# VH-VL binders against q983m5: the designs that were tried, part 10

Target 1, 189 residues: q983m5
Amino acid sequence: MVKVIASSLRKGNVVDKDGKLYVILFAENIHPGKGTPVTQLDMRRIGDGVKVSERYRTTEQVERAYVEEREHTFLYADGEGFHFMNPETYDQVAVSEAVVGDAAPYLQEGMPVQVSQFNGIAISLVLPQRATFEVVETEPTTKGQTASSSYKPAVLSNGVRTAVPPHIAPGTRVVVMTADGSYVERAKD
Short names: E, the ipSAE of ESMFold2; O, the ipSAE of OpenDDE; V2, 0.75 times the mean of E and O plus 0.25 times the DockQ between their complexes.

## First folded at step 1 (VH-VL)

Design f11 (framework fv_nisevokitug; at its last look DockQ between E and O 0.02; V2 from the best seeds 0.00; counts 0 for: pae E 16.9 > 2, placed apart)
Fold by OpenDDE, look of step 2:
Structure f11 (fold): chain C 189 residues (1-189), chain A 125 residues (1-125), chain B 108 residues (1-108)
Amino acid sequence: as target 1 above (189 residues)
Amino acid sequence: QVQLVQSGAEVKKPGSSVKVSCKASGGTFSSYAISWVRQAPGQGLEWMGGIIPIFGTANYAQKFQGRVTITADESTSTAYMELSSLRSEDTAVYYCARVGYSRGWYEDYYYMDVWGQGTLVTVSS
Amino acid sequence: SYELTQPPSVSVAPGQTARITCGANNIGSKSVHWYQQKAGQAPVLVVSDDSDRPSGIPERISGSNSGNTATLTISRVEAGDEADYYCQVWDSSSDHYVFGTGTKVTVL
């Protein structure tokens, strides 16, 4: 265990809270370095899987337990779970749906993912914040509108619902945030 | 187009305080963070702290904690930086800057995309 | 404390390429931004996120970042490029904005 400031915590980290260990599922510094002194943490308690949400001062010290964190590549999913491979050792690990959670739709073959293991068990994943998908469904395209115009509903190739600029049409590849599916930009293929 | 206009040059005695203003125009004020950066003569840029007006709570560089106060008035779209217990080494041009951001692979990154014209503060006996 | 180190000065002849480095341990894992500051003026953002170029910035100016070094590259240098240049990052460990030591670019 080591004391660290809350703002340094990231998804996949393990922290001690009130004598219990939690895996951070989501960490956000609300406008870090800009006058917002709070860190929002969504956590899952190790053992029973209870989810909690806590807010810390960004400079508040928190007890952190270091876990093994290794980069893996996503391979495929099946009835046994989601399969990842260490690109260096070629070792594979199966991760349950419970651990993958809301990240599941954003996993793509070959995607680099940080896998955190505690006592040899995968306990969390960190995906790249951005991923590229094809728009498969959206409202009629309006030409001549800027990207700053009002967005329209769309469905991505992974089934995720999002909003895209009016000029985006089906078949277009777009970059979205893996946290909530929000549109970032048109893919630069 | 967002613009930041700062208050005029100041001449102060050691031990006194100075308050510099930064007025924003041409865009939203409350939701954008304002940072303060100073530059001593012939020296580099140094971040002092920042504020998001809508939240009202500022964050400061460790070096200036306890001596600097950053505030914002949403009604006038103006940010303020007050530095107390002035010393000769506080002589510098003080800049306000709007903080922009982009989405990185694993985290957001932040930069100053709009700058004020700067305010010279001279501390001398 | 987290520190960014730049060479104090870089001299370049017109038409040549200037390279300004910004060094820190594993800086390649951070997003580096660059500012240009001409004499008597406020800084201007010229590169964001290692290599992204803001509107109005010429294509002659580019950025890269890997390993322990970020680099600002100014190709086909002009007299107007003479300025001080600063790299900058946000440090999550301290929740501070950190600027490099600055580099004075002189056009010969």
Scores: ipSAE 0.007, ipTM 0.542, lowest interface PAE 8.6, mean pLDDT 89
Fold by ESMFold2, look of step 2:
Order: C-alpha cells, then structure tokens, then sequence
Structure f11 (fold): chain C 189 residues (1-189), chain A 125 residues (1-125), chain B 108 residues (1-108)
C-alpha cells in the first residue's frame, strides 16, 4: 500500500477506505470557485460491487494498493463467470460478473483485454476501444438513401441496442465503441 | 473556460429523426456528465437524459425511453442526442448541459453549470 | 414521479425583495439548484446546493431549503432580474433530474 494524494488517482486504481478496497471508475479534479480544490471519485467496492461516490481534497492522502495489470485473452463465459487466459503462461483467470459489468456483451472469443489483479483476484478489465458486431434489427433501407444527420434504432448481434445511420441494413457489420455501443463506422470487411 | 456549442436549427417532418450535436471546448470532456434538456415554446425545462462519456452508458428519462439515444465521441469532444419518431409536440429548443458536482459522496448533489446555446427543432407537417 | 411545484409568476417592484418558492415533500433533505433564464437565452446557474453562489452571481441572490420548501430570494430587485426561474434536484430513487414548473419574475 502506498499513500498518494487524491488528485493523482485514476480509473483502474485501487484504494483502501476504512478497511475496504475500491476500484476507481471515475476520477476528476474540481476547483469550486474560491473553495478548496477537490477530487471527485466514483468507485466500486471489491467483492460485492457496491458503487460509491466520494469527494476528497486534492491534497488529501489516500492509500493506494498495488495492482498487477496484464493482457489476457477472453475465452468463454459460464456459470462460474468470464474466463480469460494469460497468452504467455496459459494460466486462466475467472472474472466475476460484477467486475465485467456492462462490458459483458462486448466480449468476443479471442479478444485481448487488460486484466487488473489485486492479490490474484481480478478487479477490473479494459477492453479494446472498438469492436465489430452485426446489426440484426433495424429499419429497412430504402433505395437511394444516403448518410444523414438522423440515426435510427438498431440491435446488434450481442443484443446491445444502439443507433445507426439510415443506410445501414440488417446483416451489416458495424464498428461500435465498447464503452456504450455507439456507432463508429461500417466494418471494413 | 468550458463552452458547449450545439449544431444548428432543424426543420423535420413527423415520423423522422433528428440528431443534435454538442461540442465541448476549453475543458475536460470525458469525465463530465452531459445532460440534454428540452423546452417547448412557452413551457418549462424538461430533462431528457444524459451520458458520462468515460463510462459510455446513457441514462434516459422514463418519458423518452425507446425514442432517444444519447452518445458521446471522446476523440471530438462531442455529445449527441437523437430523437426518433418525431411528432409536432417535439417542437422545442434542445439544450445540452455539463453536470457539475457540489458534493462528492452521493449523487444527490448534481447540477448543470454550463449550458449550450440551444438548438431549435421544428416538427411540421 | 418526484415533482417540484413553483408559483407561475411573481411581480415585484424595483428595489424590493422577490421570493420564489419550490415545493415538494421533504425537499429539505435534497440539494436544490436554481437557474435563471432570460427571454431567448439558455438557463444560467445562479444557486447550487441550496445556498451556494457560483462565481459572478451577486450576493443579493440567495437560496435556502428546509422542510417542504426551497426558496430563492432576490433582494434589491433590478430590471435585469426579470426572467424565468427554475429549481432543480437530482432524484436518486429514479436517477432523474427533476426541474420545477418555473416562475416568471416580472419587475414592475
């Protein structure tokens, strides 16, 4: 454990608060007018996944835990969780649904992800920024449609609901942001 | 200082969709929540939904679930709001606003400290 | 479902005090924020967290919140205070921002 100032904390860091460990999900340094600068932290408690929001003075000391970060390859999911393999050692790590969270529908077999571990337990994942999925539902494309400022609802092959340009038809492969499923572009396939 | 600049006014027919952009400048984009608020002519402010770009998930007001899609592009510091199946009662000025924080430990203290200039969307048959 | 009720209008003579109420059950347990919107313009935050003033907001604009009523007070009202005013809370039970019904302040 190392004491650091609150303003140095970033997403993925692990902190000890009152004997419990939290993974930072969001960190921001704020200067409220003439007041003392503060650091806003949104974090998830390790173990049960409870989310909390806390504010610290930017210079306040916080205990930061050592975290190992290593690239893994996603294998599969089952009733025990999401299974990843270290591509160098072939050791497997199971990651709980609470840790994977909203990222779950974006995982694809063979996908490289960064897995953070604390004392051998997986505590956070970072997926590639983008991934490709097929559009399985959307409004039909009419002849002569071009790109427009209006997007239409769509459902991706992973079940995620998103919006796509009007010219996208069912069966089209699209690149989306793994953070929220937002459309980036038609796949280059 | 932070500024939010929205896309220009649009005239739409019923049944179509509109997508309004909100580009941030002069500050950090990814970690602040962006809210969308509309105001029909002569009416009050109505929250539609919001997004925190770094987490990538949107939250929608119950009234607009299924019709609104809110997204963000970190590379261009731009948030988007798309409203589908437009009706004449969707005629309004649409604002984006940055969410500021007054206290850090609970979500009960969020306010909108920077507003875009507004985008008039007129839905007319 | 949490609703904030404001009077539709308040008329006040220059130099006097305008009080704008925002009513809801147990609003005193929530942080109330206030926005000023002049005709044809975007809203501007004038009070945050019940009583805090953002930089640049004059001291004559103040807020309070207790029980079932939050109040925005404008002392020594000037013609430039003529605007619509909205209260706002975050409702954690629904994860929604809720705006009040709005109050038009008319300076006589």
Amino acid sequence: as target 1 above (189 residues)
Amino acid sequence: QVQLVQSGAEVKKPGSSVKVSCKASGGTFSSYAISWVRQAPGQGLEWMGGIIPIFGTANYAQKFQGRVTITADESTSTAYMELSSLRSEDTAVYYCARVGYSRGWYEDYYYMDVWGQGTLVTVSS
Amino acid sequence: SYELTQPPSVSVAPGQTARITCGANNIGSKSVHWYQQKAGQAPVLVVSDDSDRPSGIPERISGSNSGNTATLTISRVEAGDEADYYCQVWDSSSDHYVFGTGTKVTVL
Scores: ipSAE 0.000, ipTM 0.428, lowest interface PAE 16.9, mean pLDDT 83
Fold by ESMFold2-Fast, scan of step 1:
Structure f11 (fold): chain C 189 residues (1-189), chain A 125 residues (1-125), chain B 108 residues (1-108)
Amino acid sequence: as target 1 above (189 residues)
Amino acid sequence: QVQLVQSGAEVKKPGSSVKVSCKASGGTFSSYAISWVRQAPGQGLEWMGGIIPIFGTANYAQKFQGRVTITADESTSTAYMELSSLRSEDTAVYYCARVGYSRGWYEDYYYMDVWGQGTLVTVSS
Amino acid sequence: SYELTQPPSVSVAPGQTARITCGANNIGSKSVHWYQQKAGQAPVLVVSDDSDRPSGIPERISGSNSGNTATLTISRVEAGDEADYYCQVWDSSSDHYVFGTGTKVTVL
């Protein structure tokens, strides 16, 4: 086990609370403008299935249990879920939408992912921090932009909405964070 | 105290498929792993795969990959095992079992603490 | 391919001690679990995590695990102990439950 700050916890992580293990079903970081930032966790206790809702300060340390993480490569999605292959054993695993969650739009064929497993069953998925997508819709670049120009709305080729600098035109490939779709930089290709 | 109740015996033709159900009552279902284990007449125990209902994903033994599908419905507390392309060698008693553990996610001591009564599947012409 | 080897059968007189072995390379580094299966019935967990006895299991049933051999010991054997016994480990390298070949205990 290792201590981590509450704000780093994600769905599928396993935590130790008072000597009991819990799987996180939902995690949200809430930062009020003038108050203590909190992490809301909805968890299910391993063993008896009791659901618990807890709030932690975002910086509060929580004991996270180690789970087995194994590399897989994304293959395709269908009605049965998202399909991945272990590149060493060639074993295929189907991962449900519940496990993949908000990461689904960022999956690309051939993408390496880490799959966290309990009893060989996928409980969590970790994508590479960054992925590249084409901007399919955004406002035209406005002439006479100031030095402090704000970001503008954009829609990526995977359907995700983000904000990009004023100079990004439709058709530009951009690098975004897979955790939240936030813009990082223009792709170097 | 949890109890697992399985569907009744089946007689199937070679080449068909069978779907066995396992309903949990009296305890927690969704966050436990449910495994399927079969036993051919006079033979030992053979693990087929398992599922954790809240995640909806399954893990399969390599021997059964492509032929077995394990699913779960949290709303009815029921797990299912479907085996396709049946052969006479698939004649066996099929068990569902709940995976138990102590503090379990960081240690490899998984065991089966509660078992269903078994479902006899006979594959014959 | 990790395999658990058990003797096919063990015969024991009432009141004596039966010992069922489960052999594998470095099995002492794994947690071994034991199941009892009576004729026509589902298996029942009788020992978990090498030596822990589930509620309702008699204290005359015990387990140990060291080196290359795990052992299930049934002392003061009764007719009701006649059954097949299976050891089991989880093999993390293959993500697979490994069951022993089974031992039929006959009380004569």
Scores: ipSAE 0.189, ipTM 0.662, lowest interface PAE 5.2, mean pLDDT 85
ESMFold2 (binder alone), look of step 2: mean pLDDT 89; pTM 0.928
ESMFold2-Fast, scan of step 7: ipSAE 0.185; ipTM 0.659

## First folded at step 2 (VH-VL; framework fv_nisevokitug)

Design g01 (at its last look DockQ between E and O 0.02; V2 from the best seeds 0.00; counts 0 for: pae E 17.2 > 2, unsure alone 74.7 < 75, placed apart)
Fold by ESMFold2-Fast, scan of step 7:
Structure g01 (fold): chain C 189 residues (1-189), chain A 125 residues (1-125), chain B 108 residues (1-108)
Amino acid sequence: as target 1 above (189 residues)
Amino acid sequence: QVQLVQSGAEVKKPGSSVKVSCKASGGTFSDYAISWVRQAPGQGLEWMGGIIPIFGTANYAQKFQGRVTITADESTSTAYMELSSLRSEDTAVYYCARVGYSRGWYEDYYYMDVWGQGTLVTVSS
Amino acid sequence: SYELTQPPSVSVAPGQTARITCGANNIGSKSVHWYQQKAGQAPVLVVSDDSDRPSGIPERISGSNSGNTATLTISRVEAGDEADYYCQVWDSSSDHYVFGTGTKVTVL
């Protein structure tokens, strides 16, 4: 068993807590204005799906399990789920909607993803941090006089709603975070 | 204590499908992953695939890919294995089993610690 | 494809020791598990992780694993030990359970 500090844990990692395995669904390091830095972990027990929310001191040691994390490439989605292929072995895996979750709209054919597996079964999917989509709908560019720097609503080509700077027009390709769809920058292609 | 109880024996015609159930008794179904293993008469054990019920996610052996479907219904604590396009060589006892594991420094090692009683599926014309 | 080879049969007299081997390249780097299957019954896990005994399994059953051979040892054999025995590993390269070919232990 390997011990790691809590702040090193990320989505897809598996930890041993009280003899039970949990997959990390969400990890965030929080530095409050008072008190000690903490790591917030939202986890799901692998055996029975019980969700727990835990806070650790950032430096607290946690037992981490080794779990296969393998690169796959997204192929397609159908009624059976989301299909991925290991580019080295050509093995295909089908991943359920429950595991893919909110990442589904961001999947693009050919996209490399990391799949965490327990007993060969997909338990977590991690997309590249960023992806590029075209803005299909947004409000007209803000007026020609000194404008507020506030973002405006936009709809991406994958159907996801986000907020973009005033100067972004429909048809512009933008880079967004796959975790929450937030705008990063205009694509430079 | 967890116990796995499977559905009864079935006789099927070639080309049909069979769906075998595996129900956890004792209310511990969701505690573990469930694997399916078959054994043809006089033959050894052959793994078909497995599922983690709460994720609805399955893993299949390459030999059965496209012909086997493993599902689970958490509300009834029941896992299912459906095998389609049956042929005579699919005549076998089908087992469900709970996945246990050991931990080393670098990898997990998996085994099956609780087994269902088995379901005989006979494919004959 | 990773393959576990076992002798097809082992004959042993009551009170003697039976040894069942499970052979594969570098199997000592893997964890080996053993199942006992009596006629008409489901398999029963008798050894996990090379040498661990599940609750209820007698101490006369033990396992070892090194190099290219894992061994299940049954000491002071009883008639009730007559069964088929299977070794098993998890092959992470293929995400696959690999079972041995099986050994029939006959107590005569």
Scores: ipSAE 0.043, ipTM 0.661, lowest interface PAE 6.7, mean pLDDT 85
Fold by ESMFold2, look of step 2:
Structure g01 (fold): chain C 189 residues (1-189), chain A 125 residues (1-125), chain B 108 residues (1-108)
Amino acid sequence: as target 1 above (189 residues)
Amino acid sequence: QVQLVQSGAEVKKPGSSVKVSCKASGGTFSDYAISWVRQAPGQGLEWMGGIIPIFGTANYAQKFQGRVTITADESTSTAYMELSSLRSEDTAVYYCARVGYSRGWYEDYYYMDVWGQGTLVTVSS
Amino acid sequence: SYELTQPPSVSVAPGQTARITCGANNIGSKSVHWYQQKAGQAPVLVVSDDSDRPSGIPERISGSNSGNTATLTISRVEAGDEADYYCQVWDSSSDHYVFGTGTKVTVL
């Protein structure tokens, strides 16, 4: 453990607060023109997943733990969780469904993922910003359907519901943001 | 500057309930906890409970546990205190207050730095 | 059940000094806060953390805390100081606020 000022904390850091360990989910430093600068932290308690939000003075000292972050490759999911492999060592790690959370439908075999570990236990994941999925349901295209500002409902091959431009037909591969499934562009290929 | 504005006076019959609102303005509602304190006529201040809006957690004085419910609505910057099964001894002015804190050597200390104007609740039949 | 005991009343002539005590076992280990409540008004914080004054509170109002007694001192008392005064602590063992019994200050 090392003492650091609150304003140095970032997503993925682990802190000790009153004898309990928390992973930082979101950190924002707020420096109003007048008043005391603060750091806003959203955190998850390791072990039971309870989420808290707190504000600290930016200069307040907080105990931070070392967290190891390494690239892994997604393999598959089963009843024990989501399985990843370190591409350099071939060691595998299982990540619980609770840690993967809303990212689960965007995982694809072979996808590079940054896995953060504390004492060998996976505590967070970072996926690539974008991923490609097939549109499996949407309204068919028609000749002359060119109203480009009117997005239509679609379902992706991972089950995610999103909106796509009118020219996208079922079977089209599209690039989406892994954070929320929002359409970026038609896949290039 | 933070201000707390409470709902108006109410007259209630024994056995009914009352819900007092406390709207914050001039600051960030989720930055601080809100406490509720009452004062019967001619009596001192009595803490009832409080809430930390960003966490949605409430803490109640033992005397009021089971009869008081304290909630907050971040979207309207408003805290609420509901007191049920009213009795004549519940006649009082009910205050909300913003909780300030100071960092001590080993712990934080809490106090009430901004008070609402108070809401008179009269219980009579 | 931590209790804060205050004298029920204190009478003081204008220009003199009023001292309002707040007694409890080992209160000197706690931070004590003080509120002034004038007739028909909400309480106002006048001292926090034993001795700190919020903006707008005159320097003639001061606080101290040691041993079993915290004291609010009002120097050069004016008619406008006539009010009820309450001490308060946070009790971390029970997660409760505790208010003193209150002291009515009468300016003769």
Scores: ipSAE 0.000, ipTM 0.432, lowest interface PAE 17.2, mean pLDDT 83
Fold by OpenDDE, look of step 2:
Formats: sequence, structure tokens, C-alpha cells
Structure g01 (fold): chain C 189 residues (1-189), chain A 125 residues (1-125), chain B 108 residues (1-108)
Amino acid sequence: as target 1 above (189 residues)
Amino acid sequence: QVQLVQSGAEVKKPGSSVKVSCKASGGTFSDYAISWVRQAPGQGLEWMGGIIPIFGTANYAQKFQGRVTITADESTSTAYMELSSLRSEDTAVYYCARVGYSRGWYEDYYYMDVWGQGTLVTVSS
Amino acid sequence: SYELTQPPSVSVAPGQTARITCGANNIGSKSVHWYQQKAGQAPVLVVSDDSDRPSGIPERISGSNSGNTATLTISRVEAGDEADYYCQVWDSSSDHYVFGTGTKVTVL
């Protein structure tokens, strides 16, 4: 454990709060026009999923626990969880559904993922910002529509709902943001 | 799928102690909280306490503080509940349960999504 | 201590709707979870976070929570729905899991 200022904390960090350990889900430094700068932290307590939101002075000291961050590759998911492998050591780690969270639909075999581990247990993941999926369902294109027209609803092969340009048809592979499933571009593969 | 299997029924004398085990299989263990809940015959559910194996520290209901000890062995994926100074009123089915996880922000995930089959503990002279 | 109050029993005819209430001060501000316990069996989670339904739970079972009352609704009740039902919350002030008093649902 080390003491650090609140403003230095980032997503994925583990902190001690009132004798309990939390993983930071979101961190933001707020500099109001009037008032004292603060750090907003949204955190999840490790092991039971309790979520808390705390505001610190930016210079306030917070206890931080060491977390090992390593790149892994996603292998597969089963009843035991989501399985990742260290490409260097070939060690595997099972990650719980709670840790994977909303990232689950975006995981693909062979995908590189940044895994944060505390005492050998995965506590958070960072996926590539972009991933490619096939459009399996979308609305028909109206004659005269162009790429600059309004986006239309679509469903990706992973079940995620998104919006795509009018010229995108079922069967087309598209790049989306893994954070929210938003369309980026047509896949080039 | 995750499964919790508990040790068998116990018959104990007043004043003695009982230790019930709860083995997890088919999923992760260390980063899930395990709770213990008991149910006296014909009565409701009563939370006793819980443990987060990765931390090794347990929380207890006030009612059982000082009389119950909850532990976990990560190497065997097994949680334990030991209740001492047994009384006839402690006759109950004792359940272990895993605390489930939900999605979303600013929500507490304090529900029990997987339960053991229960262990009957009978306290009689 | 935080306490959850349920009616001791609810009787319902097959095909009808059963509503089980769970009352507590400002329970609407808490996440309420519901468990079904059939005779001789362990409890089963049927509703989480007020209205979320776990996998395998029929759509006939739903939950709501507002004000001072959480409600478990079982539509088109079947004989198999006969069981004890418990609401549950986590109390942050005491760091305790709190169960309701339980409701026995009888299918007539």
C-alpha cells in the first residue's frame, strides 16, 4: 500500500477506503470555476460488487494497492468465466462475469486485452477501443439515401445494437467502439 | 455453471461447536463474496455473515458477533462457517450463498444468485 | 435495525396474478431482491435489483419498487409457483443483509 494524491488515481487502480479495497471504475478531476478542485471516483468493492461514488480533494491522500497490469489474449468463455492467456508465459487466468461486465459482447478469440490483477486475481479489463463485427440486421435502405444521411438501427453479430450509415447492409463487417458499440467505419478486411 | 456443495447434516450437543463447509465449483471463487444464511424450522431466512475470500476477512451480523467464525480456503475453493456455544435455538438449516454481480453504475450487488443445498444442524441434549 | 415486512400469506387461483409486497421506510431507494423457496429446497433468486430477472426465470415473474413498498408480481400463476417468497436488501448503515419476513403463496 502506498499513499497517493486523489488526482493521480485512474480507472483500474485499487484503493483502500475505510479498510476495504475498491477498484476504480471511473476517475475524473473536476476544476470548477468557483471552488476547490476535486477528484470524482466511482468505485466497486472487490468481492461483493458494492459500488460507491466518492469525491476527494485533488491533493487528498488515498491509499493505493499495487495491481499487476499485463497484456493477455482472450481465449474463450465457459461456466468458469472468461479465460485469458498471457502470450509470453502462457499462463491462464479466469475472469468473472462481474469483472468483464459490459465488455463481454466485444470479446473475440485472440483479442489482446489489458488485464489488471490483484493478488493474482483479475479485477479489471481494458479492451481495444475498436472491434469488428458483422451486421446481421438493419433497416432497408431508402432510395436516394447517401452516406451522409441519418444513421439507421442495426444489430451486430454479437447481439449489440448500434446505428450505421444507410449504405451499410446485412453481412457487412463494421468497426465499432467497444465502449458503447458506436459505428466507426466499414471494416477493411 | 457455478455450484455450491455443503457438508452433511450435523447433530450437536448444547455448548458444542459446529463447522459447516461450502465448496464452490464451476466458477471463480476468490473474488466472490460468500454469505451464510440460516433458517430455523418453519421460520424465515436470517443472514449470519459473509466473507470475501481474496481478503480473508469476514463480516458478521450483530446477533452472531463473537459466536460465529467464517473463513475461506482459496486453494480448495471452500468457505467455512463455525458456530460455537450452540443452543437449541441454533437448530436450523444453514445455507451458503454466493453474492451475485450486476451491471450498471452506482448500484449495490447484494443479492445471492447461487445457493448451497443447505446443511441441517440439530442441537439437542 | 432495518426491517422488511411481508404479508404472511397470499392465496391465488391458477391463472390469476399474485402480488407480494415488501414494506420498509424508503425501500424505494434500495435495491430489492426476491427469492423463491419451495418446500424442502434452497432459495432461488427470481428478481434482482428491483426488476431484473435472472436467466431461467419466467417472464411471469416481475418486480417493482417505489416509495415504501417493493412488489413481486407473479402473473398467470401455476401450481408450481406455490412457495415461500422473501424480499431482501442490503442495509448500508449496518452493513447487513436483511430478509423480509417471508410470504407463503398458496395456489388454490
Scores: ipSAE 0.016, ipTM 0.558, lowest interface PAE 7.5, mean pLDDT 89
ESMFold2 (binder alone), look of step 2: mean pLDDT 89; pTM 0.925

## First folded at step 3 (VH-VL; framework fv_lacutamab)

Design h01 (at its last look DockQ between E and O 0.02; V2 from the best seeds 0.00; counts 0 for: pae E 12.3 > 2, placed apart)
Fold by OpenDDE, look of step 3:
Structure h01 (fold): chain C 189 residues (1-189), chain A 120 residues (1-120), chain B 107 residues (1-107)
Amino acid sequence: as target 1 above (189 residues)
Amino acid sequence: QIQLVQSGSELKKPGASVKVSCKASGYTFTSYAMQWVRQAPGQGLEWIGWINTKTGNPKYAEDFKGRFVFSLDTSVSTAYLQISSLKAEDTAVYFCARGSYWGRYYFDYWGQGTTVTVSS
Amino acid sequence: DIQMTQSPSFLSASVGDRVTITCKASQGIRSYVAWYQQKPGQPPKLLIYAASTLQSGVPDRFSGSGSGTDYTLTISSLQAEDVAVYYCQQYYSYPLTFGGGTKVEIK
């Protein structure tokens, strides 16, 4: 454990609050034009997954725990959770749906993922920023529309809803951001 | 509240079979693995294996492969352990326990245990 | 298989005493350790997981520590209700294995 100021905390960090351990899901430093700067933390309790929201002064001291970060490969998901393998040791770890969260639809077999662990407990993941999926549903393609035209709604093969350029048709593979499913470009397969 | 309730005590002869039940309540049954552990009289704890409550896939410790079979009835949130060709050394208290999926398997909730006695 | 060597097998202490139970793994297990309390006629109760994380509802007089192959359960101030057998468990690799247990009694 080490004491750090609240403003230095980031997503994925583990902190001790009142003798309980929490993983930070979201951290934001708020600097109002008038008033005292504060750090907003959304956290999940490691023991039972309970989510809490706390506000600290930016200079407030918080106990931070050390986290082990290692690259893993996503294997598959089942009733036990999402399974990842350490390519160096071949050790496998199961990660709960609560930990994977909104990243679940973007996981693909063989995908490299950074797994953060506290004493063997997987507490957070970092996915590649981009992933490729097939468009399975979208509005009809309009001929003659330029790339500057408004995007149209589409559904990806993983069920994620996104918006794509007018020239994109069902069956086309596209690159999207794993953070929010936003369209980046046509896949160069 | 989370609870695991197991079936009652069993008295069997060598060569017979027994089926122990474990009914879960207070949580989503298929979201957690079910573990099985036994304890012989006056002895320590021994891990038998676990079953995936969603897929039904079991994992057995090497010493328990063959005669020990895990099964499920998800409609009633119940897990079962069947032991065939019972031996005297199978005499023990058998526990079901909920497995946590946060990292690896420790057991956060336990059934009360089922005593299985094998005697001629 | 990973062996968990637990010591001592038996411990007698007075109310209020500091009690320490140790568990040594046959190889490094990266804090994949849980501790259980079992009272007569009852199933084991989870006390600690991830070597040092206290289970919800467990008194704070219980604590866990350690790394590598060596782990410790500590009761800072032994109470009468703490009379039980305690077990360590590794979940680093299969098969899951337990220590031999420590019987704790009050003098």
Scores: ipSAE 0.012, ipTM 0.573, lowest interface PAE 9.6, mean pLDDT 89
Fold by ESMFold2, look of step 3:
Parts: structure tokens; sequence; C-alpha cells
Structure h01 (fold): chain C 189 residues (1-189), chain A 120 residues (1-120), chain B 107 residues (1-107)
């Protein structure tokens, strides 16, 4: 355990609050034009999964636990969760659907994923920023709509909805951001 | 051509067991999960669960844990649903269906269904 | 569990009519919705996935739309062969759940 200022906390850190351990799900430093800067933390309690939202002064001291972060390879999902393998040791770890969360549709066999562990328990994961999917549908431009960005709606092979440039047709492979499915570029393969 | 062919209809007494087979063809069996769905007479569809065809590990809906058991014979691309201690309320058409390998997905191909009737 | 509430339970329409079937989820499901058609004595057949993507081989008179909690299957011009029960299904979270079905008949 080490003391750190609240503004240094980021997703995947583990903190001790009132004798209970929490993993940070989201952190934002807020610097209003008037008033005291604060750090907003959304956290999940280890053990029972209860989610909480807290505000701290940015300089407030918080106890942070050591978290081991190591690259793993995604293998598959089944009734026990999402399974990853350490490519150096061949050890496998199952990560619960609760921990995978909204990242689930972006996982692909063989994908390198950073898995954070506290005392051997997977508590969070970070996907590569980008992944490639096929566009299975492009939505038509609606009459009367002014589209200053020229992007149109599309659905990816993993079911995620996004927006793509007008020239993208069904069957095209595209690179998207794994955080939200936003279009990056046409795949070069 | 992708096909799922199920075993024939069964008439059983309460307390008996039944084993429904689902033989897949036209695709790589271990690359897709096998889903199981039932439909009681005149009623809607109810998800039973799925089995990972690569690992053999199942996931069951809570109401089906216990008496319902999924299994595989990958050498013949076949999935099985076994139901023990049959009850009258188990009377239904049982379908196998193909889903994605991670199991949470839509079902793009369905077997023809197997009617299991449980009657004294 | 995510409840899928489908309406209407039954509708009767003429050939050529536009029909709509709605499905409401008990929480947002981010378009992880499929629609199935089931004719008497047959298994369900996938029509639509990802809320609006037509499955290969499905006539283009079928379409899907919606977002959040509210999803719609539309048949733009009802045909005699469209007599069936239609089901929505969410695949956003376990357990996978289906709507109660909508029986479509020709007047």
Amino acid sequence: as target 1 above (189 residues)
Amino acid sequence: QIQLVQSGSELKKPGASVKVSCKASGYTFTSYAMQWVRQAPGQGLEWIGWINTKTGNPKYAEDFKGRFVFSLDTSVSTAYLQISSLKAEDTAVYFCARGSYWGRYYFDYWGQGTTVTVSS
Amino acid sequence: DIQMTQSPSFLSASVGDRVTITCKASQGIRSYVAWYQQKPGQPPKLLIYAASTLQSGVPDRFSGSGSGTDYTLTISSLQAEDVAVYYCQQYYSYPLTFGGGTKVEIK
C-alpha cells in the first residue's frame, strides 16, 4: 500500500477506502473555473462488486494497492467467463463478464489484452485501442438530414453500431476503436 | 450447406430420461457454440443454455441447472441434451441452434426440433 | 433478467398491408436484438440481427429498427407466406430471453 494523491488515480488502480478495497473504473479530474479542483472516481468494491461514485479533493491522500498488469492472449468465452492465457507462462485466467463489461463484443481470438490482477484475481483489462471488424450493414442517409461530417451509420460483425465514411460498403473490413466502436480507417488487408 | 439434424420425437413417462441429439454439418463444429431452446405446446421460446463445443464447458439458465445436461461427441459433430427425472412440464419441442463461440449471440441456424412428450 | 415485452400478441392484416411489431426491453440493450419467424410445425428462422441487419436470403420487405429499449420489426407489404409467429430476442446479457411472440394472420 502507498499513499498517493487522488488526482493520480486511474482506471485499474486499487484503493483502500474505509477498510474496503475498490478497483477504479473511471477517474476524472475536474478543474472548475471557480471552486476547488476535485477528482471524480467511479469504483467497484472487490469481493461483492458494489459500485460507488466518490469525489475527492485532487490533493487528498488515498491508499493505493499494488496491481500486477501483464499481457495475456484472449482464447475464448464459455459459461465460466472469458479465458485468457499468459503467452510466456501458459497460465490461464478466467475473467468474469462483470469485469469484461462493455469490452466483450470487441474481444477476438488471439487478441493481446492487458490484464490487471490483485492478489491473483483479475480486476480489470485493457484491450488494444483498435480492432478490425467487417461492416455487415450501412444505414442510408436520411432525407432532410444535413451531414456535415459525411459519416453514415453502420453495423459491425460483432453487432456494434458505428458511423463510417459514405464509401464504405457491406463486406468492407474496417478498423475501429475498441472503447466505443468509432471508425478509424479501412483495414489494409 | 449448414444443417443441424436432430433425433426423432420421444414419448416418455414421468421420471424417465431422454437424450436428444443434434448433428451438425457444413461448418467447423468446434468454432461455434451449440445453443438449446425449448418451446412448450402453444407457447413461446425459452433459452436453456449453451455448450462451448471446443472445451465442452456448458452454461445453463438458472431454471435448468440440475436435470438438464449438455454433452458433445466432436468426432461426429454432435451435441446432446439429456433430461433426467422427466416431468409433465418438460413436454416441449427442443431445438438446437448455432451461436457464436462465446455463446452470447443470435441463433443463425436451427435444428428441426425434437418433440418430447411426457405423459402417464 | 432482461424482460422482452412484445406487442401486439396477435394481429390480422390484409395482403399488401404494412405491419409493425414492437419489442420493449426492460433496460437498454444497445441493439443486441434478433428477430425470428416461426411458421407452424417449423423451427424459428432468423430474419434480423443487430436490430436492423437482414439475414442472408430474407426478403427486403422485412426490416428492423430501434434503439435503447424500443425495437420494431416491420413488414412493408404483407404476403400470404408471412403468416407466422414472430419473436424478438435479446443477446445483450445472460440469460438470453425472447419476447412472448406475435401471431400474424391474413384477414
Scores: ipSAE 0.006, ipTM 0.507, lowest interface PAE 12.3, mean pLDDT 85
ESMFold2 (binder alone), look of step 3: mean pLDDT 94; pTM 0.957

